# VH-VL binders against o60147: the designs that were tried, part 136

Target 1, 175 residues: o60147
Amino acid sequence: MLEKNKYLYIFRHIQTNQVLLSQGNVLKKTALFQLPYPLQKPVAPNGMRPAKLRKDHWVPLLKVEFPNESMFQSVFMQLLNYRKYRSVQPLTSDLLKLPIPVRRRKIMRQEVPNTIADLADILNKEKFPENSVRLQLSDKSDSEYADWPPSVQIDSEEIKLSRGFREKTTVDEAR
Key: E = the ipSAE of ESMFold2; O = the ipSAE of OpenDDE; V2 = 0.75 times the mean of E and O plus 0.25 times the DockQ between their complexes.

## First folded at step 6 (VH-VL)

Design j8 (framework fv_dargistotug; at its last look DockQ between E and O 0.05; V2 from the best seeds 0.00; counts 0 for: pae E 11.2 > 2, grease 19.7 > 18.9, placed apart)
Fold by ESMFold2, look of step 7:
Structure j8 (fold): chain C 175 residues (1-175), chain A 120 residues (1-120), chain B 106 residues (1-106)
Amino acid sequence: as target 1 above (175 residues)
Amino acid sequence: QVQLVQSGSELKKPGASVKVSCKASGYTFTSYGMNWVRQAPGQGLEWMGWINTYTGEPTYAQGFTGRFVFSLDTSVSTAYLQISSLKAEDTAVYYCARGTYYILTGFDYWGQGTLVTVSS
Amino acid sequence: DIQLTQSPSFLSASVGDRVTITCRASQDISSWLAWYQQKPGKAPKLLIYDASTLESGVPSRFSGSGSGTEFTLTISSLQPEDFATYYCQQLYEYPTFGGGTKVEIK
């Protein structure tokens, strides 16, 4: 019924390095719900949700092409579960000693490496054919956060787009 | 092909409980969220909430945080809605509907609906 | 809580008519709106998502438009099988449905 969706798009925030996962090449405002805790009061280590989605604040981190939609959906859900798991873990003693703004910034800066490591961990546990999962990064050195299975082919070309994964002249860019 | 098949209609007395099942087939059950939607006789559609079929974590809409419980049995690709302490105003058709988690492209597949009637 | 107001609540039309149904949101929901058709005794059927994207298998006489707070569903030439109730649904946050628009034969 729906068109098969086999692409995972991951964005990072240019200032905070927070991460948003997307099924589409443009972020919908509902993606912000992946960040569980907007302040009124800070309670979660990586849940500082902005009140509004600013498209100019989110840039491509990576794109993954899976063999089919079912595999995409499985990996997508597992990534969300890893993020949820991290959000409910007790803070370390070293983090608790820091002033709240410093603590939050340190936690948020780990989202990029943590997400990349989580993705690789999930893919290492899956039984995908060799070279069946294509990975394209905005910064190829980010692949060094993880050990990749033989199923993953890392594209030699980096993502060159400065905002989003789509050309700026499309009709849906006005969103 | 994707199908959602719900359990049959139920006739209950006030104060009883009911458990509606929704069996999914034709897709990977844990890859899509399961939503529950209520429609009272002659009324519109009312979203009750959803359950993350991978983690089992439910989310309930405002008016459904009490007597309504979502659950799963992933071994048989089945979602459940349990309603306790039934009231006359719970008389409605209850639908299960498939949707994606954080990027909602609408509810693309629906169960046939389960009529729950609560009468003395 | 995002309120969706559908207009009109009831619409009387003849086969071949052009029909428009409006859905107004209480706040900006970008393009995150879906339309459903429901026939008596049946489950709703998804027609349109993302404001204007036609679901697979839906006749091309159905179209959607709008963004922000104002959205329309248009049936370019009403057919006998199109007499039904139509619902909008916002997908910006936890989903809510509009009150419905019943399209009746004149």
Scores: ipSAE 0.006, ipTM 0.533, lowest interface PAE 11.2, mean pLDDT 82
Fold by OpenDDE, look of step 7:
Structure j8 (fold): chain C 175 residues (1-175), chain A 120 residues (1-120), chain B 106 residues (1-106)
Amino acid sequence: as target 1 above (175 residues)
Amino acid sequence: QVQLVQSGSELKKPGASVKVSCKASGYTFTSYGMNWVRQAPGQGLEWMGWINTYTGEPTYAQGFTGRFVFSLDTSVSTAYLQISSLKAEDTAVYYCARGTYYILTGFDYWGQGTLVTVSS
Amino acid sequence: DIQLTQSPSFLSASVGDRVTITCRASQDISSWLAWYQQKPGKAPKLLIYDASTLESGVPSRFSGSGSGTEFTLTISSLQPEDFATYYCQQLYEYPTFGGGTKVEIK
């Protein structure tokens, strides 16, 4: 069980591109609390926080394997803090150019690149051992959203898309 | 420390014009939109529109087009509301209000309001 | 435009009472709703945004709930300083306000 705590999965909403962090390959209902908005009746994209977790609306964005649980927990918490920080920051000039509804949608769409950039920034600061962190992306192009430190080894193989969870693989079981 | 300070009360005759000022301080003026809200005596709040403090582009609510003009002087962090061809029904307290920096924003800071009285 | 209907328009209550104010939207606005408190001769004060998030510095006795078209503001235990007029505001589109609810001393 301790080994499972080494894996960070990041999911994105297929419509809104909102981002959820997960410890493990299956999204928990409580993951919805990561979203900065209250539970809403309508399903996204109109709702900012779905009232219920619809696993079929979430797909893996990336998987990160850490050397140990401690490193995982540190990065996980920092990611949440980064997100919270952004949510309470003044809007950029570019965003302010947009009407309110459009602005909100734009902010939501930025969650994916922002999260990836946050992850890279956190890992750059942590200065983990070289090639000690393994990163696998659903879309390799998403790695371009950030400069990665030497501690990060980017997997050449893209993760398979599965909604709501990432299926257990033989490799995952062996670790 | 954020403050919005509006100009003083105005007494005008019908047909005249008035210009209300709203000076912002304690924050980056161009990082937040500025809203205008009208409240007639004994009545509720009515959103008049907002001005993009970065671009200077105003947006007017329905019913507030034509005689109402939003403007800025960013050099002094001030927003303005001008009402022309004043009518008796324009008698109200006018508020400027900053939009929050939240993703889903409300108006977190308000001016103290400016009473505009239109009377013959 | 989205119309917001508040109920009741007037509410008489005593200190210590639980007070509930309702705001109904003419269409689904998700959770894009804010609540304001206004005292006579003063500017409105933001209490709650995003339907249920308490603004910084606002007492915990205030709470907001709801989504879609039905929203409620609750004061768990009314305090003397809470006698005021309350407004809901939708921010789904360009903002509109409810008609207000005046909470008076019983």
Scores: ipSAE 0.006, ipTM 0.584, lowest interface PAE 11.0, mean pLDDT 86
Fold by ESMFold2-Fast, scan of step 6:
Structure j8 (fold): chain C 175 residues (1-175), chain A 120 residues (1-120), chain B 106 residues (1-106)
Amino acid sequence: as target 1 above (175 residues)
Amino acid sequence: QVQLVQSGSELKKPGASVKVSCKASGYTFTSYGMNWVRQAPGQGLEWMGWINTYTGEPTYAQGFTGRFVFSLDTSVSTAYLQISSLKAEDTAVYYCARGTYYILTGFDYWGQGTLVTVSS
Amino acid sequence: DIQLTQSPSFLSASVGDRVTITCRASQDISSWLAWYQQKPGKAPKLLIYDASTLESGVPSRFSGSGSGTEFTLTISSLQPEDFATYYCQQLYEYPTFGGGTKVEIK
């Protein structure tokens, strides 16, 4: 039958700027396994504890709308592969000179510009129809991290949700 | 070729310990998490937990804390499962299986399994 | 802990038959479901992930559908090599498996 529109939901951590990718508008606990740096420290005496998902600590970064499931799947899988590739690259000498806490903050903060650049690179390599992919950002200036192909339409309206992509969430952004 | 090769079968007495290895090849070891799955004779699959190969942090499912320890040696691309104070009910085939540490999309490659038999 | 219930637990079928297996989750897991095939004495093999995405190298006669709490694995024309036990797995929370469905020759 006809393929339906599909969305890629990209979240940002409010404190660390780490990025999570999701196929749904609700983050699941297993998404935390994407993170190379755990959000929680081990608790003595019980040993290491897994990270807890605090959904209110993850805010929308970017929502991507694809005209069909196959285009979504191609881009989503390529983006996951780009993120895996980046996470295992050797650290530069400039990063190695930094104290460990400073180094980690710098690496984590780079996840936002890196994810946006990788998304744009994938979309530039794919030859999708003009204006077939719609991007909606929480901060439209984040689109400046990359050059976008003609297939991309950037929504003039920013995402106004402060707690995830839940449509039924009523949020006062002034708070 | 991506491969996970596990150590051979073990026959142990109650109270002994066992250490099962899972050697990875054909991919970057730290790009994927390593899961452990148990299957008792005639029973279904049971997820025991996983270890993040990038950070070294293990996560255990309820029921597998205490006697079970996940570890790794990144220099030889090998993950380990250690079971202490073995009991008869630990008799099972133990599998290692690869999952993404970015997102769990399912376990795409599995070791051949290691049968651990606990009896006197 | 998310419970997965597979039905039927056992079915007998003939080569060429259309086979359907259902997996029901105790709560909404979106599309975070995978299907595996396990033959006697062998490790499980990933067939489908993200509810409906076919793993590379898996024959097109296998398909998955569903979202939320109800999922289906379909084999459109059963082949001799398809007689096996099939498991669903959720990855929405820490992974759990269904009880399995054994597909036997009629």
Scores: ipSAE 0.007, ipTM 0.509, lowest interface PAE 9.8, mean pLDDT 81
ESMFold2 (binder alone), look of step 7: mean pLDDT 93; pTM 0.950

Design j9 (framework fv_dargistotug)
Fold by ESMFold2-Fast, scan of step 6:
Structure j9 (fold): chain C 175 residues (1-175), chain A 120 residues (1-120), chain B 106 residues (1-106)
Amino acid sequence: as target 1 above (175 residues)
Amino acid sequence: QVQLVQSGSELKKPGASVKVSCKASGYTFTSYGMNWVRQAPGQGLEWMGWINTYTGEPTYAQGFTGRFVFSLDTSVSTAYLQISSLKAEDTAVYYCARGTYYILTGFDYWGQGTLVTVSS
Amino acid sequence: DIQLTQSPSFLSASVGDRVTITCRASQDISSFLAWYQQKPGKAPKLLIYDASTLESGVPSRFSGSGSGTEFTLTISSLQPEDFATYYCQQLYEYPTFGGGTKVEIK
């Protein structure tokens, strides 16, 4: 009887700060298609193979509980579209002058504050009841990247995830 | 109800300047970016650049730096394209087109186009 | 800039025909491709975005497919109002358009 998909989970890479969105508390290997930059260098001169998902390298950033699945789906799709918007923005001349590794690090570091700001913007545009959306963060200070609407209740307690998520081994994206 | 209405056709001599307007209605102007697209007679579509309507920051495609200026008047929900030092090669229909600030899912609404003819 | 190559540049077809137009990108653009229809003397109209999502109000005879570098627009049963020029557009970086495919009456 529970709304199956009323939770949005957002994960952060421990080194790059790249962000992945998930409809559940376990990352699927297909989530790696959200990344604009590969996590591994090409193996062959012509080849770029899909990266393997190492679930222990991704930690929870935040969890959002929505009142129902319809509201979850609306916000989730909008957040994916915000991510697409950012990934298709023209790179500035200043960024293009940087060496590729420096450029990539600078862009990737922005994903955490950008994702939090995008989420807050979406929630500010929606007409949700007061305290109807519950936000849990791994680090409460990350909530300061944005101004939240009255519909959002920020929980001070750490996100509780499946124990198996953090202990799962590499999942190969290639067949 | 969403509409983009552009100014009328212009006939100019080489070396003149032209300013094309694009007035938006039926939506929150600053929630969507404004793109400019050119189409020379009998040719295809060419993206010229866009302006962020929230920040006012323009971005120009490589071929459109220098003589081309994108600007806004947010108080009247209008975007402008100014072309200076007109050349015969600038003869084209110029379109404004709405792209979402958040979702670049293509340009969902277009102005009717403004024909700019540059002839001696 | 990302280059888009459309094929064919021109095709002649009859009402009721199945029409397919291909768009190839010079690099991987994921699904960040849109399709437009332009009738003579009119502004372009968005048909499909995100490679396969039909824009509201567009007839179901239009469909899009593909990802990465190869994309296809299909019109399952050509109608008189479909005779137009069709353009693909990538939104992966600075937007660029394909050269267009003109669909004319036989």
Scores: ipSAE 0.006, ipTM 0.494, lowest interface PAE 12.8, mean pLDDT 79

Design la1 (framework fv_lerdelimumab)
Fold by ESMFold2-Fast, scan of step 6:
Structure la1 (fold): chain C 175 residues (1-175), chain A 120 residues (1-120), chain B 109 residues (1-109)
Amino acid sequence: as target 1 above (175 residues)
Amino acid sequence: EVQLVESGGGVVQPGRSLRLSCAASGFTFSSYGMHWVRQAPGKGLEWVAVISYSGSNKYYADSVKGRFTISRDNSKNTLYLQMDSLRAEDTAVYYCAREPYESTGFYDYWGQGTLVTVSS
Amino acid sequence: SSELTQDPAVSVALGQTVRITCQGDSLRSYYASWYQQKPGQAPVLVIYGENNRPSGIPDRFSGSSSGNTASLTITGAQAEDEADYYCNSRDSSGNHLVVFGGGTKLTVL
């Protein structure tokens, strides 16, 4: 039988450049636990409101199409492991020299290049067939953060984002 | 050199309030997230609350949400836990703990703990 | 709320290898860290980020993880390793930001 294609969606925050991984085109509130730095400030000095998923603040970074679910699961799990590994590494001396707010902004901005580099590293280590993995990017220049293996085909069509009113990049699961 | 010293524990009646303090020394306190973790007599560790380095972000375990308030004073290198509406099940040794890298969820240094006993 | 499960007790003979396990769905997304606690004392971090040792922790302590399971291995157990061991991880369920295992009492025979 023919195996179903599986998709990996990667989203970025418009202002912080933080990255969220998703198994589908629906971004759930629980995905916010992937973030090292919370997005929501407390309303009052005592306690805080739970972080809210502002879907209009998240845009697709890239979409990866795998030929089957097994390849998708392997790559997705390895990406999660790379993100776990990065989350527990000590800060470099260069970052430690910076004031805390500046340091955090630089760390958050590096999530896009780091995620792309990690994805490419995983795909370079896997021995997938030529042109079997299709990448569609919102900004094709982001592909320059890594060297891609022959298994990867970069789609000539970018994921188009609205400049005006920000469309939600995901749909609510239930209506 | 890194030290965390808790104080403010004691015996208190149900429904009353207590404020715990954690005095930090030997490191740049304002650069680290801080947590409170408790341990009931003969039981395991239970996470209570976290506060970010600046004090801007706070989160609580469901069991204490609405009753406990975490705060910090970076000028005094001190972490606080205000405990209101205390219950018998809040009886525990309360530890303050340092998170070495933000949002990693592990603790490289712990205080010695301060015992809170809620009883009549 | 998601929970981390540990066996309540384990024993090992002096000089032999013991493995303490921690299981939970949060471990699919986050590494476990491990703490040693002796009676009347505060917990001490022995392993973080899968298999990193803090300064001062003997090399007989190591960590590993696979799927929803994390393990702490003590190779060549010593008498002073007798203690309670707790795993912890970040919680992705939304009920807690940090979750601890129930603890494992290690007895060195």
Scores: ipSAE 0.007, ipTM 0.527, lowest interface PAE 10.1, mean pLDDT 80

Design la10 (framework fv_lerdelimumab)
Fold by ESMFold2-Fast, scan of step 6:
Structure la10 (fold): chain C 175 residues (1-175), chain A 120 residues (1-120), chain B 109 residues (1-109)
Amino acid sequence: as target 1 above (175 residues)
Amino acid sequence: EVQLVESGGGVVQPGRSLRLSCAASGFTFSSYGMHWVRQAPGKGLEWVAVISYSGSNKYYADSVKGRFTISRDNSKNTLYLQMDSLRAEDTAVYYCAREAFDSTGLYDYWGQGTLVTVSS
Amino acid sequence: SSELTQDPAVSVALGQTVRITCQGDSLRSYYASWYQQKPGQAPVLVIYGENNRPSGIPDRFSGSSSGNTASLTITGAQAEDEADYYCNSRDSSGNHLVVFGGGTKLTVL
């Protein structure tokens, strides 16, 4: 059978808490175009963003299973658009009163709660069947950043960070 | 196949209003930011306005701010530009352009354009 | 406030290499995109994100970026490449979101 792309893999940076979206269980270097929006140049080593992709610095945040590939593509594109338009908004007065380095760290750390809230907002706008979208998180408490629609089922089991999004080996499955 | 078709252009007198439409097909319109870009006869491209995929965020060039309003109807796959208080310098071909989903300000598809002439 | 500066015209002999340059402060932070426009036609995206080509754009088109400067290079120019070329970039100023260069008219001799 042909491969079907119905999974969205979301990663977070271990140091900055920045978020990258992926259609596969492994990040491609082009994913850096998502920080904080696709055309922005990577910040130099002394900046607050990775200068280049270090795959071992990114860990699973959550995995979303959709009922079909069309829905996956639609949600994935909408989620990318949400983050683009967040990055071009004028800074709030609360952020403007902070020193520049502190402000940048705070903005980067908000990518996790923002991405989760954006995902929930998109899913609340879609009229999916009950329990048709399955979420698996690395830290289940991150689900509390949003109110989820009835179409969403959250797995009780968390993603094991030691394995990332890697599939089980045939040996692990046989045991 | 992605298609963007502009309409609504024409000849209008200074101080009047005109509404442009851009009919989109061949893609999920509600997932993409949309832009208006204009080009005066014999001149270069000038960015006019952008609207986010949901319609929640709008930005305008200083030259049109307060006079032009960008809007969209995702149920009809249509982008609009309401142009009020038109001036001779607004004379241009107006293009609608689709923002690539992975970029702000990157236009992967453009319409054919519609000519707006502001003249007495 | 930033503007993108391009030379208004450049010429290249058939089969030779030409470089079109775009300069502005926004290019220190953002990659330029390049658009080709032929008379009476809508612009066509030829390069984005420094050096990426959309599907259907020939390999002879390439991009580069250094400091406040972005360049579009056409290696082995063809007659069909005769057109106006525009760079554009994001502008993070409060006054504009997107800015275009003035355009460069390429003549293939």
Scores: ipSAE 0.006, ipTM 0.519, lowest interface PAE 10.5, mean pLDDT 79

